VH-VL binders against Diadenylate cyclase (dacZ). Designs and how they scored, part 6

Target 1, 269 residues: Diadenylate cyclase (dacZ), of Haloferax volcanii (d4gzm5)
Amino acid sequence: MAALSELLGDLVADVDGLFLFTPSSSHYEQFAETDVPTVVIAPENTVEAETFVELPLQFQNVKDRIRFGVEGAMEQSIVEAGDTIACNVGTFGGDPDSLVRVRVEENMRSGIYDLFANSRADPGVIRDVFEVAIELGKKGQKGEPVGALFIVGDAGKVMNKSRPLSYNPFEKSHVYVGDPIVNVMLKEFSRLDGAFVISDSGKIVSAYRYLEPSAEGVDIPKGLGARHMAGGAITRDTNATAIVLSESDGLVRAFKGGKMILEIDPEAY

## First folded at step 17 (VH-VL)

Design T84 (from T81 with heavy chain K58R)
Fold by OpenDDE, look of step 17:
Structure T84 (fold): chain C 269 residues (1-269), chain A 120 residues (1-120), chain B 107 residues (1-107)
Amino acid sequence: as target 1 above (269 residues)
Amino acid sequence: QVQLQESGPGLVKPSETLSLTCAVSGYSISSGYYWSWVRQPPGEGLEWIGFIYRSGSRRYNPSLRGRVTISRDNSKNTLYLQMNSLRAEDTAVYYCARLWGDFEYYFDYWGEGTLVTVSS
Amino acid sequence: DIQMTQSPSSLSASVGDSVTITCQASQDIYNYLNWYQQKPGKAPELLIYYASNLETGVPSRFSGSGSGTDFTFTISSLEAEDAATYYCQQYDNLPLTFGQGTKVEIE
């Protein structure tokens, strides 16, 4: 019969680092100096850690949280592919209650970290728009699938690189994505063609915008429609993030820098 | 009229933590805009430190990331800056400023600044 | 980071003279440029935003122009009170960055 301590031993055996996710000061102090380098992953470096990775989003899924943090660490060259780390994380909220052994892989560099951590726009706004797109993908409109294009950030430039297809229902309004009422409005207006333009702070600037940048040279996966091309093109020419809900396949995609960064299945989310 | 006033220790030792406060009057910090810290070493140019979004999220200059925390207290209408592991190079006048933060990012209101000297 | 390079670093001119300062960005920043005036011992003050818009209350002798990578700040008729250091600032991308400054002295 194996001792329980052996199980713990196996988890931490030959690790190259310890990742503490959102530790308390006392917890950090306790494990700040271990046999391996300690890295703190948190929204803020409140524990004055020597090595810190910002976590700009809240994750309900522990796996996603860990992946995000690991990617951040990779971006900062704290860890590299092939390293093994021990991740101390709270699974059910509160104090750390879980220890996860992770082998860092190159494919963990998905670009998602950069999408949120290095955006000019409020990462919370990007998140909120994703949530709207995902919800819209799940429910559709009146039971029917709908497509949508959201351009988040760099709104001034985006507006200058676009034209109106119809009247702007958000003209002279000061409404922000993330508001439940506003989110309902976004979903309703998604039935019509055009892009939503959202400012860095989350203000809905416009609906029904036709994006004018050329799609030439944009690296969009084959088979994707006009919304994706537009999203890719505008993000090539601006510092905006494009979030696309596909009417045809129901998937949500994000573009930045003219490239598709991520793909999400709303049903699996 | 919007007014900002920085306060904090004038002298900090190396490796210690700097804590600054910015009292804002004439406008509620929770009502809008971004709120930012900018510093200026003596006789040198301006360096953006970071700002806090309307949502409460933060952005920091990568040069200072990991050492800086910006926070706010809406009830006190006060902005805070914390900087860890101070170095001599951190000697500067520290300004809090209101940043438009939407279509445009310009600093329209500044505090008078507070000098922070890092010395043994 | 986007580097902003101002020219000249310093200049001396007489009252009534026209003064021009340039700012060059390391990349295309559209019109996302502001100009500030800083007098000795004081905080910077916004003069121009979005490359060419005068801030409220700013005298009309101050102007800004340019787009892309090259920007110009002009004082059409220099006054004694204009002795200061002027800074350009970009906000096309984070981090926000400033030029190194141009010190304007009055002869």
Scores: ipSAE 0.858, ipTM 0.927, lowest interface PAE 0.7, mean pLDDT 94
Fold by OpenDDE, fold request of step 21:
Structure T84 (fold): chain C 269 residues (1-269), chain A 120 residues (1-120), chain B 107 residues (1-107)
Amino acid sequence: as target 1 above (269 residues)
Amino acid sequence: QVQLQESGPGLVKPSETLSLTCAVSGYSISSGYYWSWVRQPPGEGLEWIGFIYRSGSRRYNPSLRGRVTISRDNSKNTLYLQMNSLRAEDTAVYYCARLWGDFEYYFDYWGEGTLVTVSS
Amino acid sequence: DIQMTQSPSSLSASVGDSVTITCQASQDIYNYLNWYQQKPGKAPELLIYYASNLETGVPSRFSGSGSGTDFTFTISSLEAEDAATYYCQQYDNLPLTFGQGTKVEIE
């Protein structure tokens, strides 16, 4: 027991903060009054924490979850580069079962937090689109992998920088992403070429859009296809966020400002 | 007709917390649009404070981030503004307004505003 | 933040005159610009949205034009009741920002 305590002691030695990821009320109460600031990182502030960072996605990858939390905390000036934090996180789901010591570095500003927190579009909409893309990545359509391109936000500009490839099934519809029925529709229509355009509020503006911005100068990682290029290009020229599901590798990627900001493996999510 | 009516303390001391309410009538705040707070110091221009999405998510002016909380009560059809650590510079007329959102972000309905003076 | 610069800061004109106010954005904001009128002691009122769309109920003497960085607001024939401060407002990106205002006085 002494050795174990020592081990834990090493992890929490000289930390500048405690990050609790999705704590229960009882858990929060137990650790809210520590010698260091306590930050709650969760989808919702159900424990009424004084310091809170909202998680827009339920990151299954603990590293991503921690990174998001840290970046959010940095953006909120809760922590700064050079700080050391103890992260209490659930690694295998459920109750927190892990303690991770993290030294905050400036390079942790990956843009993931900005993707959700500083967009004009509703972060919930971005989340919902991610969820659709992730689900689509996991299950495919009719047993086959599919690719998809979602452009979220700044729909006015996006529409002006694109052309229709086919009839827009959403032209006279006022439907929103996140609706289960709509999500099914999105998945079904993903089998066809073109981008989905989604407004700031989550309205499906259009399907089957060809994005016209030039891909010249867009910084896309090697090996990525036309959808990624289009997503990168449109986000360079607009304030939209592009969410791309790759048919080839099954990964979901997000672009903003012409750069890839996030990569998610649906199978790991 | 959509109507907004702000209410507040009028006078707040420095370092104290401001709480404002906005009663909305003629339209359900849960039915659509965004709902926003805008302030105007005496003799000065307009500053956007923040808004609440239809989903309940919020956006705040970075200049005020960390001090401001916008919330709503759908059952009361009321919008709220909380601002912490008030300073003299926070003296302003505070407006609640309906914000279109989505494709456009324009304020189409405004309250009459409520003056908040921060003074010891 | 996107800065909106209005010109002029103030002007005086006579009834019947044409009045023009300009708003310049610090970056390309497409047509994501609105114009408001604020009379003394009153809340702002929306006049123009999306650069050139006249709000319902607003007199046709008011108009807006422009895109990108340069925008213009025009009162074709000034009326006495138009004495007010006018503001442009961008929504290309958050935070939403307003111009500093243009005070229009009637001679």
Scores: ipSAE 0.844, ipTM 0.942, lowest interface PAE 0.6, mean pLDDT 94
Fold by OpenDDE, fold request of step 21:
Structure T84 (fold): chain C 269 residues (1-269), chain A 120 residues (1-120), chain B 107 residues (1-107)
Amino acid sequence: as target 1 above (269 residues)
Amino acid sequence: QVQLQESGPGLVKPSETLSLTCAVSGYSISSGYYWSWVRQPPGEGLEWIGFIYRSGSRRYNPSLRGRVTISRDNSKNTLYLQMNSLRAEDTAVYYCARLWGDFEYYFDYWGEGTLVTVSS
Amino acid sequence: DIQMTQSPSSLSASVGDSVTITCQASQDIYNYLNWYQQKPGKAPELLIYYASNLETGVPSRFSGSGSGTDFTFTISSLEAEDAATYYCQQYDNLPLTFGQGTKVEIE
């Protein structure tokens, strides 16, 4: 009878690296010197690892967490497509308690990592806006689907490349996305035309903004409406991230650098 | 008036970890702004190290990625810098500074700086 | 990274002279540029923010202009106390980067 540990050893056989997700110091020390390179993936490098990938978001889904971390590693040229890694990840909290063998694929470079990890805007703000958009996509307003356009970050430049369509209800307010009350307000105002402009720190700068950048040169999939075009265009000309909820298909999309980075189905989220 | 005061060991050995403290007075670090560290090697220019958002998220200079941790203690109104695996080239005056974030990113208040020498 | 190039690296001028320093960004940074003064043995001090806004308490002899890639810092009438190194700093994108500095000496 083979020992269980021997059988499970196949999971780590012939790997090119070990990824430790959010390890404690003691856990890291145990795995720091193996026959393969060790990479720590965590919100902070608290264990003083030699090779570190920032994980700026919390993921409940282990698969998503791993994918995000792997993409980060790819962006830093720690791993490349074709590599096989062992991921030691926590599923039930605490120190990593799970082992997942992953083959790195080129399609794992989605751009999502850059969106959050390399933004000047607070990644938490971007996350919070996504959450608002997703919730809005799920529930709509008063039972009806709504569209919305959120421009996150680089608010000064965005404001200069836009004009007001109506009175800005946030002009004299200092409110921030992520606040439950503010989120409700955002949802209520989503019925109105125009874009929301949100600062790097999450301050709601404006509603009802008409974005005026040229649509030339943007890479927007065919069939997408004016909100998507505007979102794509503004991100081409600024360092902002655009988050678009489509009224027609109910999907949430993100744009950066004039390109669509991700598409999310709120119902599947 | 906002005041920042850096404190550190002055001398650190190669491969050791640097820990710096920045005591902030005259303003609550939890009330707003970003808080940042900037360093300056002797006779050289300024290098941004990183900053901490109001939310607690951080951004670091990629040149120092993986070696730097910025944190804060709101109760103590104190900013911290930890830098691992120090090298001779890390010898510099280290400044903590208040950084206006959100729309603009300028350093409006600076500490006096603390010299850190990395030597065996 | 966005590179900031200052010119000149150093200059010498007399009290009362007008001094001009330029900063060029490697890409369009809009108006996201600040200017700092650093005296010997001291921390930098903010003089100009957002390309042309004078920081509170800063003398009016200091000014900034420009947008896009080319920026100018001017001291209209140099005073003895203005002997320092001046830095531009961009914040269009991370990492935040500084120019290499311009040392201003008084003859």
Scores: ipSAE 0.895, ipTM 0.949, lowest interface PAE 0.6, mean pLDDT 94

Design T84 (from T81 with heavy chain K58R)
Fold by ESMFold2, fold request of step 21:
Structure T84 (fold): chain C 269 residues (1-269), chain A 120 residues (1-120), chain B 107 residues (1-107)
Amino acid sequence: as target 1 above (269 residues)
Amino acid sequence: QVQLQESGPGLVKPSETLSLTCAVSGYSISSGYYWSWVRQPPGEGLEWIGFIYRSGSRRYNPSLRGRVTISRDNSKNTLYLQMNSLRAEDTAVYYCARLWGDFEYYFDYWGEGTLVTVSS
Amino acid sequence: DIQMTQSPSSLSASVGDSVTITCQASQDIYNYLNWYQQKPGKAPELLIYYASNLETGVPSRFSGSGSGTDFTFTISSLEAEDAATYYCQQYDNLPLTFGQGTKVEIE
């Protein structure tokens, strides 16, 4: 019987590091004696690894898990652009069972780790709002393209820096993003002007908000519309994340700290 | 009335793992509040360790990231702290606390605290 | 991380005196500031949240004010039971951070 760590070592002999995603203790121990630098990527460091990158949210998509883990490792200077790493991931919900070789590239510093790891808002809420925006980008509203502006987190400050455009249909309600019925409501109301304001825990605080901060000095690509300008400005002045669906190009963009940090094509996601 | 009570070992050795339990009564731990651990080295100030959102997601102080795990058992109405690779500077009184969360992040109920000493 | 600096580190005053503690944040934290009282051997207790809102049951001799980076906490007429250490705590962003504390003693 050949040791699993020996077989994996042969398969990854040319890499600068081995990333183990959510390994069991027994799986991790198989690599304790290898010369390959080993990094554990997981929600918690239960295996007591010497080199560890926190994964604050478990993504179902393997690609997203890998990208998040790589960016976290880059932020911590564990790897750098030009490195080749082997990512050992689980595809069936158990110990890592698959191997993906990844060349670390400079463009992997997208800000996605910061968006989820360093926001006060629940990472699951940010993900849930992204999913709503992406679904809306794919399907539109009654087959027509639609724009939307979601402001996630720091809702108290966001509400104080905004004013109503119309009656708030969520006043007196206690509904949360992630509930399928609520997600349908968000899609139905997205056709109308203004911003949704969503709390750190995912409560829908308001719809139809006019965001008052000026977009002066906000780093926004030219040609983007009013929703992007407003979203950028509010994230400069608060700790919120803005998630914007563009009616014209169908892309979903995220802003934090007054800067665009992410751009997603819903059709490619 | 909401009550929190910590329990666990009072003395542990360096490099070992600390496991603390917080028994919650008078309120469901799976409710709309967040649940947190905070520590205080003897004669020093307070340091936030981390919390668990209502959803079950966790956030940790970056200074302790990679060494701590916060979890809960809804059936036992219990909050847990696990801290690995203990060091002498981890000697502190450990508190569990309920955190309002969402809009205002203040601690409205605290346990009595449990002293953990890390020494050989 | 947002650093919170309290002044003074300790003070001594007589019953009936007015005492003031300051807390300075390393960056603008809006009104996201709480004050706690901790008596020896006990857990902290919330006194004030959102810079100036008194928690239910807290005596009116306690007050808080300020915004942005500079905050003050005042006991308008010190009582013997107010001997404690007082902490400010910001919640503008994570990690949640506390000031180093101000010990208030009764002469």
Scores: ipSAE 0.680, ipTM 0.848, lowest interface PAE 1.4, mean pLDDT 86
Fold by ESMFold2, fold request of step 21:
Parts: structure tokens; sequence; C-alpha cells
Structure T84 (fold): chain C 269 residues (1-269), chain A 120 residues (1-120), chain B 107 residues (1-107)
């Protein structure tokens, strides 16, 4: 136990901190009393660490876990730009088995942590909608590229700031995103005009919504189409997140607070 | 109809872990509401601790700095609060409450509360 | 965090008086505000949700109004049983936050 903690300490002695991602209690205990500042990054603080950053989702991608951990630590003033940290992460299950050195940069304050950690909507719902958009971006609808607009969270205000384009097929249903059958239904309906409105808990409130807020003065990159403009505007005026699939470039984008927070190429994901 | 009853230790020492149980009767804890813990230090106002969504996902007040865990056991119809690294300032009446969530977020049923004193 | 400031911190009034409590949010919270009553030694009880909607079984002498950042709670004809502390609570965003409370005493 002393040998392991000293070997890891020696290997990373020149860093400003050590981030342990989802460690077991025994793994954490090896570093709890060392001179190396240690931070635990996990969904819950089961190891009772003195310094802890909540990971709102269990990301499978190591890069995304590190990004969330670093950004979360910056938001909590645990680290600052210019710091060098060692990230101890797991790649094959079990206790963390790999080390990645990261220089903290100011541009890492992207807002992505806020999108999942501080949203009123269930982070799992946001993830589930994002996954539907990614799958649709990869496969299209019946082999053809398609666009889609999903508004997640704050559904009461979103419904108040929108109007129907046609009959709502979900009006009397009680179905939730994340159900495989419901996800198929969302993909089938995505080639039609208008927005889907999804509640904080993932209930499909409506399809075919016309979002009324004007996009004037919303910080949206030039050249993006009507779905992006509508998504940006509604997130400025509500606490919702907009997840937009572009028909023309195939990218999936997320908007919060009237700003684009995330842009992902489904083909690379 | 719906009743909530907290239970747990009344006196706990600093640095220890608090474990509270909320027994729910007259309603299934796994159905259509969120379930929350709220506390009130003596002579002070109310502070939301966190809640568990209908899905079982959890959200916590950032002010509690990763010291809390909320869980539920659907088979026992109970809600739990764990709070580690207790401090004197954690002395409070602890309430469990049912939260109408999703669209509007209000607490419609409360337990009677249990006083937890953190003292040497 | 959205801070909720209540005014006054306490008041004393006679049975039959009309009393008014205000609640100010640190940012625009739309209509996402609730009012609770807490009698000594008891848990809080919901009176009003969504700024102005009276909860089932709550007497009509209680009312709420306002939107955005400024909200008002009124008891139109104070009764002896209304001696309590009253709290506003916002739900525009997490964490859910309460005002510091207004203690109402009967003269």
Amino acid sequence: as target 1 above (269 residues)
Amino acid sequence: QVQLQESGPGLVKPSETLSLTCAVSGYSISSGYYWSWVRQPPGEGLEWIGFIYRSGSRRYNPSLRGRVTISRDNSKNTLYLQMNSLRAEDTAVYYCARLWGDFEYYFDYWGEGTLVTVSS
Amino acid sequence: DIQMTQSPSSLSASVGDSVTITCQASQDIYNYLNWYQQKPGKAPELLIYYASNLETGVPSRFSGSGSGTDFTFTISSLEAEDAATYYCQQYDNLPLTFGQGTKVEIE
C-alpha cells in the first residue's frame, strides 16, 4: 500500500494535483494522506474524499470524463488555468488504471459541465435525447439525411412560448425518451416540421411545435438554419436545452442560454 | 392519505456520518413524484438538500460540497439521506418531503421533521 | 444560486387586519414561485404555487401575485390561527431556494 502510493506520487510529483476518477475506497486511501493534492471525480462521494467533483453522468469515453472533471473542478475553483494535473482514469473497468497529464487552459470553460450538472432537467434525459440525435445523424431516416429539433426541459414555459403546427400525436400519451420503442417513434417523426418538447423527466409533451421567440440578438454562428435559430432563441427565453440535428452538415448541436455549447460530428462519435 | 415519517439519531458527533430514513405510507415512492430532503437550522430558514427524480437520478444542493447522498428502496417504500463529515453547522431539523416535479416544483407533503444535533 | 429576499422579516398585526409580505428574486424567475406557512413546531405547509394558484383546502383570505422578480403575498383578513412564519420558494432553477422567512404575530 505504501509502495503503490509512493510509486504513483513519485511519477506525478511535479503536478499541481491528482484527479482520481471513480476510485474504490482502497485505491483512494493510498493517496488520502500523501503530499500530492488529490481530487475525487465521481457520481457520488462514496469514498468520503475531502475534495470532490460530482460527475453528473457516467461517461464511457475517457476524454469526455476528463473534460467534465477538469471543467467541474474549474467551476468549483479547485484548479485554475495554468495548473498541470494528472488524471487517473479507468479504461478496462475496475479501479483507475491509466494516467493522463493535462494542462488546464482557460478555454476549457466551455459551459458543458453546466449543461448537464446545473440544468433542472434530468441529465440522463438530456443524454438520451442527444443519443437519439446522434443515431439519427448517422443513419438518417430511411437512409436520407434529416434535421430535427428537440427542446428538453422547462416544458411548461416552452409550451407557453410556442404554438402547434399540427395535431400533437403525443397529446394523450405518457411516454418517455429512453424507451427503445419511443426512441424509434421520435426518429420516425423527426422528418416533419417543428420542435419536439420533452419535459425535465423525459416525458414527450409534444411534437410539431412552432417556437415563437425571435432569434434577433442571439449568439448563433452565421450560416446556421432555422432550427438552430429557433433553438437558440427558445433557450435564451427559457431554462430549456435545445438539441439540433442539421440536415445540411449532419452535425448535432446543443444550445443553452441562447448560446451554442456543444457541436459534435455523429460520424466521428 | 400520504404520510412521511423521518427517523434517525438525534445527537451525532462532528466528522461522523448522518443516516436518516423516511418511511412513506399511503403512496408508492416509485410512482409519479420526486422525493426530497430539506433542512432548517434552529431559528433560521429552510435549505433544500436534494431530491431524487422519478427515474432514480439524484440532484443535490451544491452548497453541501459532495457530502450528501439520497437514495430510495422501492420495496420498503423508504427514502434515505446520508450526510458525511458532519459539522456543528449541520445541526438542523431534517424534513423529508414529496415534490411535485417536472413542470412545477413545490413540496406538497412533508414529514414531521427530526432534530439532529451535531455536538461534541 | 437565485437569492430570495423577503420583507419584512417580522410583523405584528391585529385580527382582521390585511397584511402583505413581499419576496424579491435576484433574477427573473417568471412565475416560478411558491408560498409556504410554517407554524411553530410544525413542518411547512404549501399555500400558493405558481405565484398565484391557491392550493386545495387553503382559505380564500390568502392570495399571491407578481411575476419576474417581485412577488406579493397577502392575508386579506388576519385570523388568530395565521400566526406563523411564511416562506417564498423559487423553482426557476436549481438549487431550489427559499426566502429567509417572515414571522407574523398576532397582537
Scores: ipSAE 0.636, ipTM 0.819, lowest interface PAE 1.6, mean pLDDT 85
Fold by ESMFold2, look of step 17:
Structure T84 (fold): chain C 269 residues (1-269), chain A 120 residues (1-120), chain B 107 residues (1-107)
Amino acid sequence: as target 1 above (269 residues)
Amino acid sequence: QVQLQESGPGLVKPSETLSLTCAVSGYSISSGYYWSWVRQPPGEGLEWIGFIYRSGSRRYNPSLRGRVTISRDNSKNTLYLQMNSLRAEDTAVYYCARLWGDFEYYFDYWGEGTLVTVSS
Amino acid sequence: DIQMTQSPSSLSASVGDSVTITCQASQDIYNYLNWYQQKPGKAPELLIYYASNLETGVPSRFSGSGSGTDFTFTISSLEAEDAATYYCQQYDNLPLTFGQGTKVEIE
């Protein structure tokens, strides 16, 4: 019969590093005696850690925080695929209160760190649009699957490279993504063709924009439809991010620089 | 009428932490604009440090990421910069500036700047 | 990072002369370029935004042109108070970056 503490030790056994997510100074200091490399992952390096990965967005979901932090660490060559790390994260208020053992895999190099960390657009705006797309992918509209195309950032250039399909219901409004009422409006208008254009600060600039379809220099997986092609193309030609909900497979995809960066199943999110 | 005024220590030692304050008057720091720090080493060009969006989210120059923190206190109408692990190359005039951001990004109001010298 | 290269590094000219400064971006930045004037001991001041738009209150002798990678700043008739260092600044992407500056002196 193995001791309980010995069996629970598998969570920290033979780890290549310890990731501390948003620790207090006292929590960080508790690890002064550890032989394991320690990385702090937080919005800012208030504890003055030697090894630090920036978390530019307040992620509510623990899984996303871990994924984002691991990808950031991979970009800085702090960890590599095949490494095993212990992630100390918070699930309640205060210091980190949970421990998650994670094997670093190459598929964690998804592009999500670059999408949020290096985008000119407010990372909270990108997150808010993702949340709208994910919710729409889970629920549909009145129980039916829908598609949607959101173009986030660089709105002036995006508007110049597009044309209206219909009257813009947002032309005279000054409303921003992230407002619960506005998010309801975005979901209601998503059943119609065309793209939403959202500025760096989250202003809803337009709905119903036709994006010129050009596949030249766009790297997208086979089998994706016109909405994905248009989104990919516009991100090649601008500094915008495209967030696409597929009506047919229900997946949410993001494009930047003409490349697909992220693919997420709303039901698994 | 919009005025920005930097303040903080003029001389700091290597490895210490720099803390600067920018007092804003004539405009509310909580509305309309982004707020930024920019520095200029003596006799050299300008380097953007970072800014805080209207929402409170932050962006930092990748060259300084991990060493800088920008924050604000809306009730005091004040912007802050904290920079850790100072080095000699951090010697510069530090400016706070108001940034019009969204479609265009330009600095329309600047503080007078404060010289920070990093030496032993 | 988008590198901004100004030419010349310095120049001197007489009052009344036309002065031209160029700024080259390391990649296509569309029209996302600003120009600033900095006098000795002072903070920079915005003169031109979006490559060619004159900021309010800025004298009409200042102008800007260009798009893509090559931009030009012109003072059509130099005045004594124009002695300063001039900087271009791109905002196509983060980090925001400045040219190294062009010092304009009055002969």
Scores: ipSAE 0.661, ipTM 0.841, lowest interface PAE 1.1, mean pLDDT 85

